# Ledger of designs, part 18: VHH binders against Intermembrane lipid transfer protein VPS13D (VPS13D)

Target 1, 283 residues: Intermembrane lipid transfer protein VPS13D (VPS13D), of Homo sapiens (Human) (q5thj4r3276to3558)
Amino acid sequence: LKIFISAPYWLINKTGLPLIFRQDNAKTDAAGQFEEHELARSLSPLLFCYADKEQPNLCTMRIGRGIHPEGMPGWCQGFSLDGGSGVRALKVIQQGNRPGLIYNIGIDVKKGRGRYIDTCMVIFAPRYLLDNKSSHKLAFAQREFARGQGTANPEGYISTLPGSSVVFHWPRNDYDQLLCVRLMDVPNCIWSGGFEVNKNNSFHINMRDTLGKCFFLRVEITLRGATYRISFSDTDQLPPPFRIDNFSKVPVVFTQHGVAEPRLRTEVKPMTSLDYAWDEPTL
Short names: E, the ipSAE of ESMFold2; O, the ipSAE of OpenDDE; V2, 0.75 times the mean of E and O plus 0.25 times the DockQ between their complexes.

## First folded at step 9 (VHH)

Design t4 (from t1 with S52D G53S S57E; framework vhh_surovatamig_d1; at its last look DockQ between E and O 0.05; V2 from the best seeds 0.00; counts 0 for: pae E 12.9 > 2, unsure alone 64.9 < 65, placed apart)
Fold by ESMFold2, look of step 9:
Structure t4 (fold): chain B 283 residues (1-283), chain A 126 residues (1-126)
Amino acid sequence: as target 1 above (283 residues)
Amino acid sequence: EVQLVESGGGLVQPGGSLRLSCAASGFTFSSYAMYWVRQAPGKGLEWVATIDSSGGETYYVDSVKGRFTISRDNAKKSLYLQMNSLRAEDTAVYYCAREYTETYSPWGTSYEYDYRGQGTLVTVSS
């Protein structure tokens, strides 16, 4: 006698946040959710099926009410439990004129195999993880908030020590989703240009100090399951992205095409070389 | 009260080895990532190594990779740094530090090193 336990969908919460699920536009939350799910992340999978036959087979979710007692969590846009990778913004409306809180939650669907062929495992995890593999303490901010800050950190910046990681959520979804980084342990280091994080990529990011000296980090962005892991590492063991050799007896000044900011001009002294990476990676 | 007590430093010749220890008390040691940092004469604080709360993942500054090994014993609430093939450039006061993490929110997280003991001096010289 063989006995196999299966269900149509197993919802697995790896976000560290309390999550509540329901069939989209259904009148009631999914069965098997209790007051403790409003307060903390459930440690066990939620067995889920579409019980309301009058509604489409779409799921929705929200943040549990317990972690923001003065906030009002909203249901996200409906999503299919039969798809592949996806992401949703979970919003919490705050009192007053404060901007809402946003949590970016990745969704990864794994189809069952063998005895689990009729089961989908749906994993929910934070969409972005900033992984500091460099020797520097790093600060991060959405570009809109980093612009004009010089060597200062804007309200809502996030940081991590060398060898540590942090979950990141966009403060605003109505601004460009461009991330900026700054070396916190280099005197007078200025924020980098903005770079995209919603695709796999690998590149050097350029930051300057107030004297115009360039500093580099290697950025590697990989989608692992539901989460983009954005790793920052030192460049000492990597070839530079560009090297500018000035074989003349006079200084040479250059700028990235389309960049008008005077402090982002670069001088190469006579008979010298310097390493360079784009100041504005999206141009 | 959080306490971190470093020991195991001393004078050693180039190419020699030392094992540093850090005794932790006053907090749930197994819940925290731990660090070794160092300060050479006349220089600022430099990160050396990190170990996660379980001991499963370790990270090192490039200058010590392959020579230093960070480890922990959560039952004894102790952090260790095995230092092999020591060089003159490793001369510094070594400090044990724990991760200081504010409650995370979508708006930000700040990290600081939390509570340092007196450190333990490592001198590498002929």
Scores: ipSAE 0.000, ipTM 0.289, lowest interface PAE 12.9, mean pLDDT 81
Fold by OpenDDE, look of step 9:
Order: sequence, then C-alpha cells, then structure tokens
Structure t4 (fold): chain B 283 residues (1-283), chain A 126 residues (1-126)
Amino acid sequence: as target 1 above (283 residues)
Amino acid sequence: EVQLVESGGGLVQPGGSLRLSCAASGFTFSSYAMYWVRQAPGKGLEWVATIDSSGGETYYVDSVKGRFTISRDNAKKSLYLQMNSLRAEDTAVYYCAREYTETYSPWGTSYEYDYRGQGTLVTVSS
C-alpha cells in the first residue's frame, strides 16, 4: 500500500535560519511544525495549505526562537504563495536597548511539474550567497567590524573553502552593508575595502598585505531570483582593471583619491609596471 | 543528471588503509572543485578534504592531515581518497560532493551539499 501525501504548497527553507510559518492573521501556526523548527532550519519541505477560510490566502513567517533565545521574533508582512519572487524583512526585537535584528528573506515561487503540476514550490532563500570559486580560503566580514582588524578576524566573521558557498546575513543592519574579504591563506593579508553586494556588478577587489603588496579577486554579483550571488574567483587569467606604468627614472607614489590610509599608498619604481585595482571600491 | 557514485568502503582495523573512489557523471568534472565529506554515527556532516578543479591544491580537516590524501583524475572523471593510519573516529559514511553550502549559526556550523552520492561506509574497528 502506497500512501501519497500532497499539499498545494511546499515551503522549502534554504535560508540557513529557522523559520516558522502560518497563514496571515491566523491564530495558530501552520501544521507540521515542531520545536525543532524553532531551533534550526528544516531540511524537509513543509507541506502547507490555507486552513483558515476566514482569512486571506496570505502567508507570514518569523525567525525561530532558537537563533536568538533572548529575542522576540516578529511576524513579517503577509505574502502570497502564488506569486513570483519577493523579499520579506523578518525582525527580531532584542532586550536591553540592543538594536533590532533584521533578516531579509527571499521568496521564490515555482510551479511544480509532472505529478506536482498543482503544487507550488515556495523557496525561501537567503538574500546573499557568497560563492568562492577561487583557489583561496576566504574570510568575510561586514566593513564596520573589519575596520582596524588588520589581519585579524573579527568576531562573527565567516569563511569559505575553495569551491564552497556560504549563506550570508548581515550582522548589523544599522551599519553600512559593505562586505570585506581577505585571503586567509596568504600571509599577512589585510581586509579589503568594503563593497556593495546588492546590485549586479563585476569588478576586481584589491587586498593588501602588511608589506603593501596587492592581491586581487574577481567579484561577480548576480541576482538570481531573490538571492544575490557574490562569486569570487582568481584573476590569473584576467587583466587587471588598471596597469600603472612608470617609464620615468624616478619613483612615483600614488594613492586612490579619497584614501588617506598610509598602507594603501603604492610606490612604483622607475621603469616598472604594476597591476592595480581600487583599494576602496565605494569611493 | 549529476551523478556521484562512491565506492571502496569497508571494514578495516585500526592502522589500516582504504582507498575510496568516486565516479562522476552528468557534468564537466574538470571544472569543479570536489570534496569528501563524512557523517559519523550520531553526528552531522563533516568536511574532510577539498581538491581544486585542476588538482593542484588540496585542503584537509586537521584530524586527517598527514593521513588522508585527496586526488583526482579529470580524464576519468574520478575522485579518490587515500586513507592511511585509520582510526576508530574515522568511522563514517563517506560522500563525494561537488558543491556545498556552509551556514553559520549561533549553535554551530552546518553543511549542506547540493550534489553528493549515496556514500560508502567506512568502519574502523578491531
């Protein structure tokens, strides 16, 4: 005997966060959710249906309580499960005059195929995904936390091995959403300048070591559905954005305009050339 | 369709050796870094080793450094893991993986693998 269980909606959580769902303005949470859903992301799809006929066919969600035990997760604005792609901000109120936390969750709805033609697959996706396609182990941090750290990793940094990806949520939404990167396998690599990751773009990011030597990664930012994928790759086969040629017999020193940091000054020796990319991509 | 098929697992005594193989199909093998991961009984997935697309760079979890060697043959679309000096704590199902996502959380780091095989069991016991 084979029993088939189906629902009009499959809620798939790929955010890396625990999420709790319910029909908007419903008195109870959606069926099929347990304590484990409060604590960690479920790997299994949640079968969902609108059970309350007196309420609109809208869904709402909140962060599970497990991630911030001292916080109070709030329900987000209702959203349709029949639509395309969207984003919802999930808030967590913290005690003790601590700033509220905001998690931006992407929503992507796709129709099932074949036997699931009447099923909507609703994917809850992270807003940002860091994709390391480089040969380096990479560390990532929000600029505010990376500042002044030199070659040290701030608390809350994340890292990726070559070929791996990591879900990224901004630690602080009240700070500038600028991402910094450094090479973890390069001795004395200092954090890059901060760069935006919320728009399609492609550029070289420059990282200095303590000796002032430049290291580059190619950054490609692409919006796919509701997720910005930030891909990092080696630049060995790519020309740098700038080549500085000193054909004179004297050394030349240059800096990016607006950058006062001494470590970001570069001396070009006589009759030499060097590759360069902006030290501060937001300037 | 992406397919990864692991083989080579079995029962081995402590101090013994095994060589795992992974046969890949359905994608351009030479374009991807490849991974070995394992899941011990009662534990989550654990990263073991990484090899870049060219095979020029390799990375290992600290507990297996000096004992395990990851390698690949792009022409044969095969990934290997030579395991020497095996220990009881190496007992796990070993998976070949193409891509994985790491998620940081207050309760620890989790790994999700988009493409992995069915795994091969390695049991290290006296």
Scores: ipSAE 0.014, ipTM 0.293, lowest interface PAE 8.3, mean pLDDT 89
ESMFold2 (binder alone), look of step 9: mean pLDDT 78; pTM 0.781

Design t5 (from t1 with G53Q S54D G56S S57E T58K; framework vhh_surovatamig_d1; at its last look DockQ between E and O 0.07; V2 from the best seeds 0.00; counts 0 for: pae E 8.5 > 2, unsure alone 63.7 < 65, placed apart)
Fold by OpenDDE, look of step 9:
Structure t5 (fold): chain B 283 residues (1-283), chain A 126 residues (1-126)
Amino acid sequence: as target 1 above (283 residues)
Amino acid sequence: EVQLVESGGGLVQPGGSLRLSCAASGFTFSSYAMYWVRQAPGKGLEWVATISQDGSEKYYVDSVKGRFTISRDNAKKSLYLQMNSLRAEDTAVYYCAREYTETYSPWGTSYEYDYRGQGTLVTVSS
């Protein structure tokens, strides 16, 4: 005996976060959700329908309680499940004087095909996805936390193996949303400058080791649906953005304008050339 | 529909060799890096190897370096894992996967995969 269960909406959570759903202004949460949904991301789609005919056909969602046990998740602004793409901010109020947390969740609605032609697939996507296409193990951190850490990893850092991707949520929304990266498999690699990841862009990121040697990654930022994909790749086959040629018989020292940190100064030896990318991409 | 079908698993003695295969369909195989992952009994998913789209780049978990070789045939839409010098600790269900994502939870980091096959069991035992 085969039993088929269908619903007009399939809610698919790809955020890496636990999410709880309900019809907007409904008295109860959507059916099919259990305690496990409060604790971790559901791997299975949630079958959803608008059960309350007295309320508008809008959906709302909140962060599950599991990720912040001492926090109070709030319901986001209602959204349609029939639309295209959008973003909602999910807030978590923390106890004490701790700042509130905000998670930006992408929403992408697609119509099913074939036997699911009458079903809408609603994908809840992370706002940011880090994609490591490099040959290096990479570490990521928000600039505020990476500052002063040198080659150390701050608490809450994210790491990715070559070829892997990771969902990224900003640890602190009240700080600058600048991402830093470093090569974990390169000895003494220091954190890069912070760069924005909320717009389409392509550039070289410069990372230095404690000796001042530069290492580059190509960064490509692309918005797909409601998700910014930040891809990191090797630069071996790419020309650097800058080449500094010293054709003189004396050493030349240069620094990016606005950068005062001594470790970010570079000496170019006489009659030599050096590949370069901005140490601080936001300057 | 995206499909991945693994094969080639079996029982092998320590020091032995196996070659795993993965047949891909339902997507442009050559456009994706491909992965081997494994799950040992009682353990979580573990990344094993990655191969770039054109096969020019290969990456391995440290424990299998020098013993395992990942390869692909884009024309055949196939992924391979040559496993040599097998050890007891290599015992696992092996999956081929397309695009995997690391996620964080209150219980730590986990790996999730958009697409993977049903897996093939590799048992290394004397």
Scores: ipSAE 0.023, ipTM 0.322, lowest interface PAE 5.3, mean pLDDT 90
Fold by ESMFold2, look of step 9:
Structure t5 (fold): chain B 283 residues (1-283), chain A 126 residues (1-126)
Amino acid sequence: as target 1 above (283 residues)
Amino acid sequence: EVQLVESGGGLVQPGGSLRLSCAASGFTFSSYAMYWVRQAPGKGLEWVATISQDGSEKYYVDSVKGRFTISRDNAKKSLYLQMNSLRAEDTAVYYCAREYTETYSPWGTSYEYDYRGQGTLVTVSS
């Protein structure tokens, strides 16, 4: 007589991606997964249990193989379905010396309610959502790719329309996870400094044109379930983080400590003031 | 097959008004944010307005704020743009568009405008 002690889990795929699940290091995929799960996201929850008693109670997942027919999806690092919120990088190895693909998948564990009280609902969703609540078309890039681009967009940048959201995945896990943003509809706008997105936060991000004029967006980062929502909005109705008043009769020039780039200096004309936010938010 | 059919354009004097309509078919209209975009002769495509799926959020380019109003009727699968106080600079072909999403990429997803109609010409002149 066998005693099954694993709690039933409902795995809910809200990523928009085909996902395949199994118990970590088990020999077979979880039951109830078919060839269509390799090709497209299933809208039905998958009932999952830790059936292989020779292996630890850890789950793993990969991208379904149908979405990148020339690629090899890998299994991610094992995760507990009982351990709360998390994130995993799902990788697809590409042929021909092309860089691998990475998908950042958030994990949110919810206890069932009512008649489902004895189940855990595990929601998988994209880890990052860039939510453009501004009046600008925005471009985004990982900082390492935005460096040295001036007013150009690097290969692999992502754009959003005003009022739209886009899912974001880090192109490289071995570079700092710092995001840069650029206004695509402002002449000669240069990429912002890099900022972190892996924690709740609220701040102004500073971008400059080639003449040094500052432009701001308000950035609000909130973890909602499995997903960091990173919202960008206009700042014209918000107080600035800093206001610099020059009460002297000569121009005053300042720079952020630790920033050597000459274009990032700021001049405050005599007897005037200006609004400012850090050029390099991580410093 | 996705279809977007614009109408309501015409010749109007400065200060006048027009109401543009867009009839949508071939997709679940209520699941998409919708856009008005325009293209003046010899110029690139310009975003004009966005409306969310349920109509609760609306966004406008600064040059039309206070003059244009975007709206939708999900039951009729229709998108509208009320244009008041028209100026010569508003002269353009106007297109309705839905959001296009690329789900799989080395970075993530990018949005592009998915416009397939012939557009409707708005001419504002004396």
Scores: ipSAE 0.012, ipTM 0.496, lowest interface PAE 8.5, mean pLDDT 84
ESMFold2 (binder alone), look of step 9: mean pLDDT 78; pTM 0.780

Design t6 (from r2 with Y100T V101T Y102E S103T Y104W; framework vhh_surovatamig_d1; at its last look DockQ between E and O 0.19; V2 from the best seeds 0.00; counts 0 for: pae O 9.5 > 2, placed apart)
Fold by ESMFold2, look of step 9:
Structure t6 (fold): chain B 283 residues (1-283), chain A 126 residues (1-126)
Amino acid sequence: as target 1 above (283 residues)
Amino acid sequence: EVQLVESGGGLVQPGGSLRLSCAASGFTFSSYAMYWVRQAPGKGLEWVATISGSGGSTYYVDSVKGRFTISRDNAKKSLYLQMNSLRAEDTAVYYCARETTETWSPWGTSYEYDYRGQGTLVTVSS
């Protein structure tokens, strides 16, 4: 006797977060989920079907309980596994007057092929992926936490090695959604100004050392499926966004309009040029 | 126990070639991005090259692009660095390393180099 096991959906978790699934308004979680799924960040695909025929064919999900032990994860708004691709907010209610946590999770549905034509692969993706194509070890933080850190990293910072990528979720949705970057392999490198990551864009980001020397990375942001891929690369082979030429016999000092920080003033020596990009990209 | 054992270093003339090897054990080799890093006399560790777990993506520091090739054999659990057109400034102890999690949080991961061997000395001189 051979037993054939089939399910119409394969749920694939690429978010870097533990996710628990069920049919919306069903009594029980989907089969094949164990206690470790409440904490596991990457697991084999979950085989899923709509077992409760008295309920609509909608799925829901929540954050696994293990990553916020004092929090209460809620089930998100129901979504279709057959064509309701998009983004869902997964909320965690925290005790006391602490702000709730919100994780935005992308949903991407791929139809099965060949002998799997009767199944859908449903991929749950992070909203942001930081892709380090530079020659530097990079640190990342939400701007509010990078403020005042100088050359240090705030608690809970993110890092990547050259040629590596990392998923990213905002630590605080109630703060401005601005990302900062820092070169970790340059000893006196200070955090960049904050930049937006929620739209397609291409620009140079400026970081300074403690002596004011500029370092640049090329940032390219593209929406791929439900994920913004933020790629960082070296600028050695790229023209700078600005070149400032001082043809005079005296030094010239300039400042980006609206930036008061003294270390972000820039001197151009007599009869020389320097490459420049905005210190505060959002101004 | 995770082990990374480098070999293949030696003395070579400028313009010469060497092939470095790293034997890996104690972990699922194909699941990890792998790195070559080097330490020149009197200097800190410098990144040289990266290869993804599958081998599909490679990255190099500018000073070695076109001269060095990183590769891996996941069946043999081995990492390689083919070094051509060697220059005096390539003189260093070369280490292989894997990417490892330093810390984790719900909003992302902090990664570090996990290197463990004694390295292999490459000396480029006349």
Scores: ipSAE 0.479, ipTM 0.797, lowest interface PAE 2.0, mean pLDDT 85
Fold by OpenDDE, look of step 9:
Structure t6 (fold): chain B 283 residues (1-283), chain A 126 residues (1-126)
Amino acid sequence: as target 1 above (283 residues)
Amino acid sequence: EVQLVESGGGLVQPGGSLRLSCAASGFTFSSYAMYWVRQAPGKGLEWVATISGSGGSTYYVDSVKGRFTISRDNAKKSLYLQMNSLRAEDTAVYYCARETTETWSPWGTSYEYDYRGQGTLVTVSS
């Protein structure tokens, strides 16, 4: 005996976060959710239907309690499951004087195909995805946490192997949303300058080692659906954004305007050229 | 259980061609991006190529662009790497890998998925 279970909506969580769903203004959470859903991201789609006919056909969601046991997750603004793409801010109120946490979740609705033509696939996507297409192991951190760390990794840093990707959520929403990167497989590689990741863009990011040598990655930021994909790639086949030529008989020292940090000074030897990219891309 | 089994490696002369295959099992193949990585003797792991789940998007390391082609057959749960114009520097153990996905939040759970095969040796020598 085979039993087939169907629902008009399949909720697919790709955020890496535990999410709890309910119909907006409903008294109870959606069926099919258990304690495990509070604790960790579900890998299985949640079959969802609007069970309360007295309420509008809107869905709401919150962060699961497992991620912040001492926090209080709030329900987001209601959203439709019938189509389109959007973003919702999920808030968590923390105890004490700790700042509130905000998780931005993308929503993308697609119609099923074939036997699922009457089913809507609702994908809850991360707002940011870091995609390592380089040959290096990369570390990532928010600028505020990377500052002053040198070659050390701050607590809570994330990393990705060559060819891998990582879902990224900002640790602090009350700090500048600037991302820093460093090469983990390059000895003494220091964190890059902070760069924005919330708009389409393409540029070279510059990372220095403790000796002042520059290393580059190509960064490409593209919005797909509700997710900004930040792709990192090698630059061997790409020209640098700048070439500094010293045709004089004396060494020349230069710095990016607005940058005062001594390690970001560059000496160009006589009759030599250097490839260069901005040390601080936001300046 | 997730399994990846590479094949097709061997000895080839410079300028020659090889086609690597990877047989996947234990997961929904089409739902994952796949990639090839390689490790040359005495060197670290190097990313080579990636293909999206649908096969619609491909990415390559600069050194193999124009020479290597990654492809997949989702019906056969197979990943391929066509290697043309092989060079000595292409000598390495080549690994098939499922997309490594890590999810992270500062105070939440993190998930890491990393599956690779045992590899197949490609030797380019005159």
Scores: ipSAE 0.009, ipTM 0.237, lowest interface PAE 9.5, mean pLDDT 90
ESMFold2 (binder alone), look of step 9: mean pLDDT 80; pTM 0.806

## First folded at step 10 (VHH)

Design u1 (from t6 with E102P; framework vhh_surovatamig_d1; at its last look DockQ between E and O 0.29; V2 from the best seeds 0.00; counts 0 for: pae O 11.4 > 2, unsure alone 63.2 < 65)
Fold by ESMFold2, look of step 10:
Structure u1 (fold): chain B 283 residues (1-283), chain A 126 residues (1-126)
Amino acid sequence: as target 1 above (283 residues)
Amino acid sequence: EVQLVESGGGLVQPGGSLRLSCAASGFTFSSYAMYWVRQAPGKGLEWVATISGSGGSTYYVDSVKGRFTISRDNAKKSLYLQMNSLRAEDTAVYYCARETTPTWSPWGTSYEYDYRGQGTLVTVSS
């Protein structure tokens, strides 16, 4: 006589953040969570069940206290572990009059397999994944932090090596949700203009060096489950979005309409051609 | 103590082949994506190839696709680069690299190349 013992829910944290779970309105955290979970970014799956029969079958979660030791993480609005997919905002109240932090966490519910058919696998995913399919080491930052940095990397940047991907979360929810990218292995490369990441899209992104030479990556943004996958690839075998031919004997200078930065002007020397993509893709 | 020791370089004629090896120690090898990077004389570092921790995914710079093969043996803690149809422009010091210990922030994780060996010189000339 065999007896298979399984929990109704397996909670799988793929967000890159420490997460603490409990039944909504319960007074205790879920069984199997310890002090180390307040800091851990990836632990084994958590077995979860609704133990408090007086409360609704809703789960809630918060950021682990370890990554913001002086912050006050709050519990999110309750969610069903029996549903399909969703997103929840996890807030951290900061001391003083500093703006709070908000992490958007994807929730993907999948039915169990085999002898676990009576359980649900619940995957907690990052809202954004930056996937470097280019030949360059890439740096990323929210535009407000990248603005005015020239070739430097601001506090709060992240980086990805060729053939690798990283999780991304907005450092400031009160700033425009625009991402910038920079080639870290090209001398004197300056940050791109900001682009949106909250919708499917495909475009070339322009970066320049300190001499004004343009460098391009292809950006592909696809919503997969609750996660926007933002893929960056080389453009060497792609036509540029624009090719500007100067057939005259004098230099021609142009700027993107609405771009005030003088460094982002483009000069096309006499009798030559130049590839171009928008310096500010949101304009 | 993390160690990465490259070997297998040498002088070879155009069209020839070499197999580079990297012996790794001091870390859980199978948990890390591994890289080959190279530095040609008078130039900066260039990424050559990436292999995932499991070995299931490989990526190459376009100039070496079809000619170079990255592989790993997690049991032996070894990384390899099989280089075929070598060209003069492949002349460089080749380094084995792993991802660094990640620099953590609340909004993401950053990785850098971690190369610690002397590299191994590959010279392709007539």
Scores: ipSAE 0.227, ipTM 0.658, lowest interface PAE 4.4, mean pLDDT 83
Fold by OpenDDE, look of step 10:
Structure u1 (fold): chain B 283 residues (1-283), chain A 126 residues (1-126)
Amino acid sequence: as target 1 above (283 residues)
Amino acid sequence: EVQLVESGGGLVQPGGSLRLSCAASGFTFSSYAMYWVRQAPGKGLEWVATISGSGGSTYYVDSVKGRFTISRDNAKKSLYLQMNSLRAEDTAVYYCARETTPTWSPWGTSYEYDYRGQGTLVTVSS
């Protein structure tokens, strides 16, 4: 005996965060959710239907309570499950003078195929995914944190190994959404300049060590669905954006215009050449 | 105990092909994304390819796109890397790796690998 259970909507959580769902303005959470859904992301699709016929066919979601025990997750603005892509901001109110946390979640609705033609797959995805395709262990930080203006965790950054990825959420929405990167396996590597990650782009990011030596990664930003994938790769097979040739008999010092930080000055020795990328990509 | 055992490495001429295999045991194979990573002599560990648990999504480092294909057989608990048009620069020890359980942080959720095999050597030389 085979029993087939179908639902008009499959809610698929790929955010890495626990999410709780309900029909918008409903009094009760959607069926099929348990305490475990408050604590961790569900690996299984949630079968969802609009059970309350008195309410509009809109869905809402919130962060599970397990991640921020001291916080109060809020329900996001209602969204349709019938098609398209969108983004919702999920808020968590924290106690005290701490700013609220905001998680931007991408929503992508796709129709099923074959036996599931009558089912809509609703994928909840992270808004930002950092993809380390480099040979380096990488650290990531919001620019303000990279500059030491705050801490979201004891270390003030998130890291990923080569070949790994990380779902990224901005620690502070009231700060500029600029991402910094550094090489963790390079001694005394300092943070890169901050760059935007909310548009398609491709560029070399420059990182320096405390001695002023430059290291590069190729950054590729691509929007797929509702997720910006920020990919970092080695530059060994890529020409640098700039090559500086000093054919003189004297050393030459240069800086990027608008950059005043002494550590970002570069000396080119006589009769030498140097690969270069902008220290501050937003200038 | 989680085990990953790579095989299929060897000496091949430039332009040749090789198929690597990774036998997994000790865990629910289909529940984990799997990686191929490689380490060339004197170089650091480099990411090569990733495949999702279901096999529905694949990702490649740019240098191998169009040449390498990552695949898996969940029934056999096996991961594969078909390597075509091999180049000298592909010479490395190749490792299969298992993605960790995602770890949440205030910055987000990290996806890393926690287990890696002993590797299999691929040498591309004329």
Scores: ipSAE 0.006, ipTM 0.223, lowest interface PAE 11.4, mean pLDDT 88
ESMFold2 (binder alone), look of step 10: mean pLDDT 78; pTM 0.784

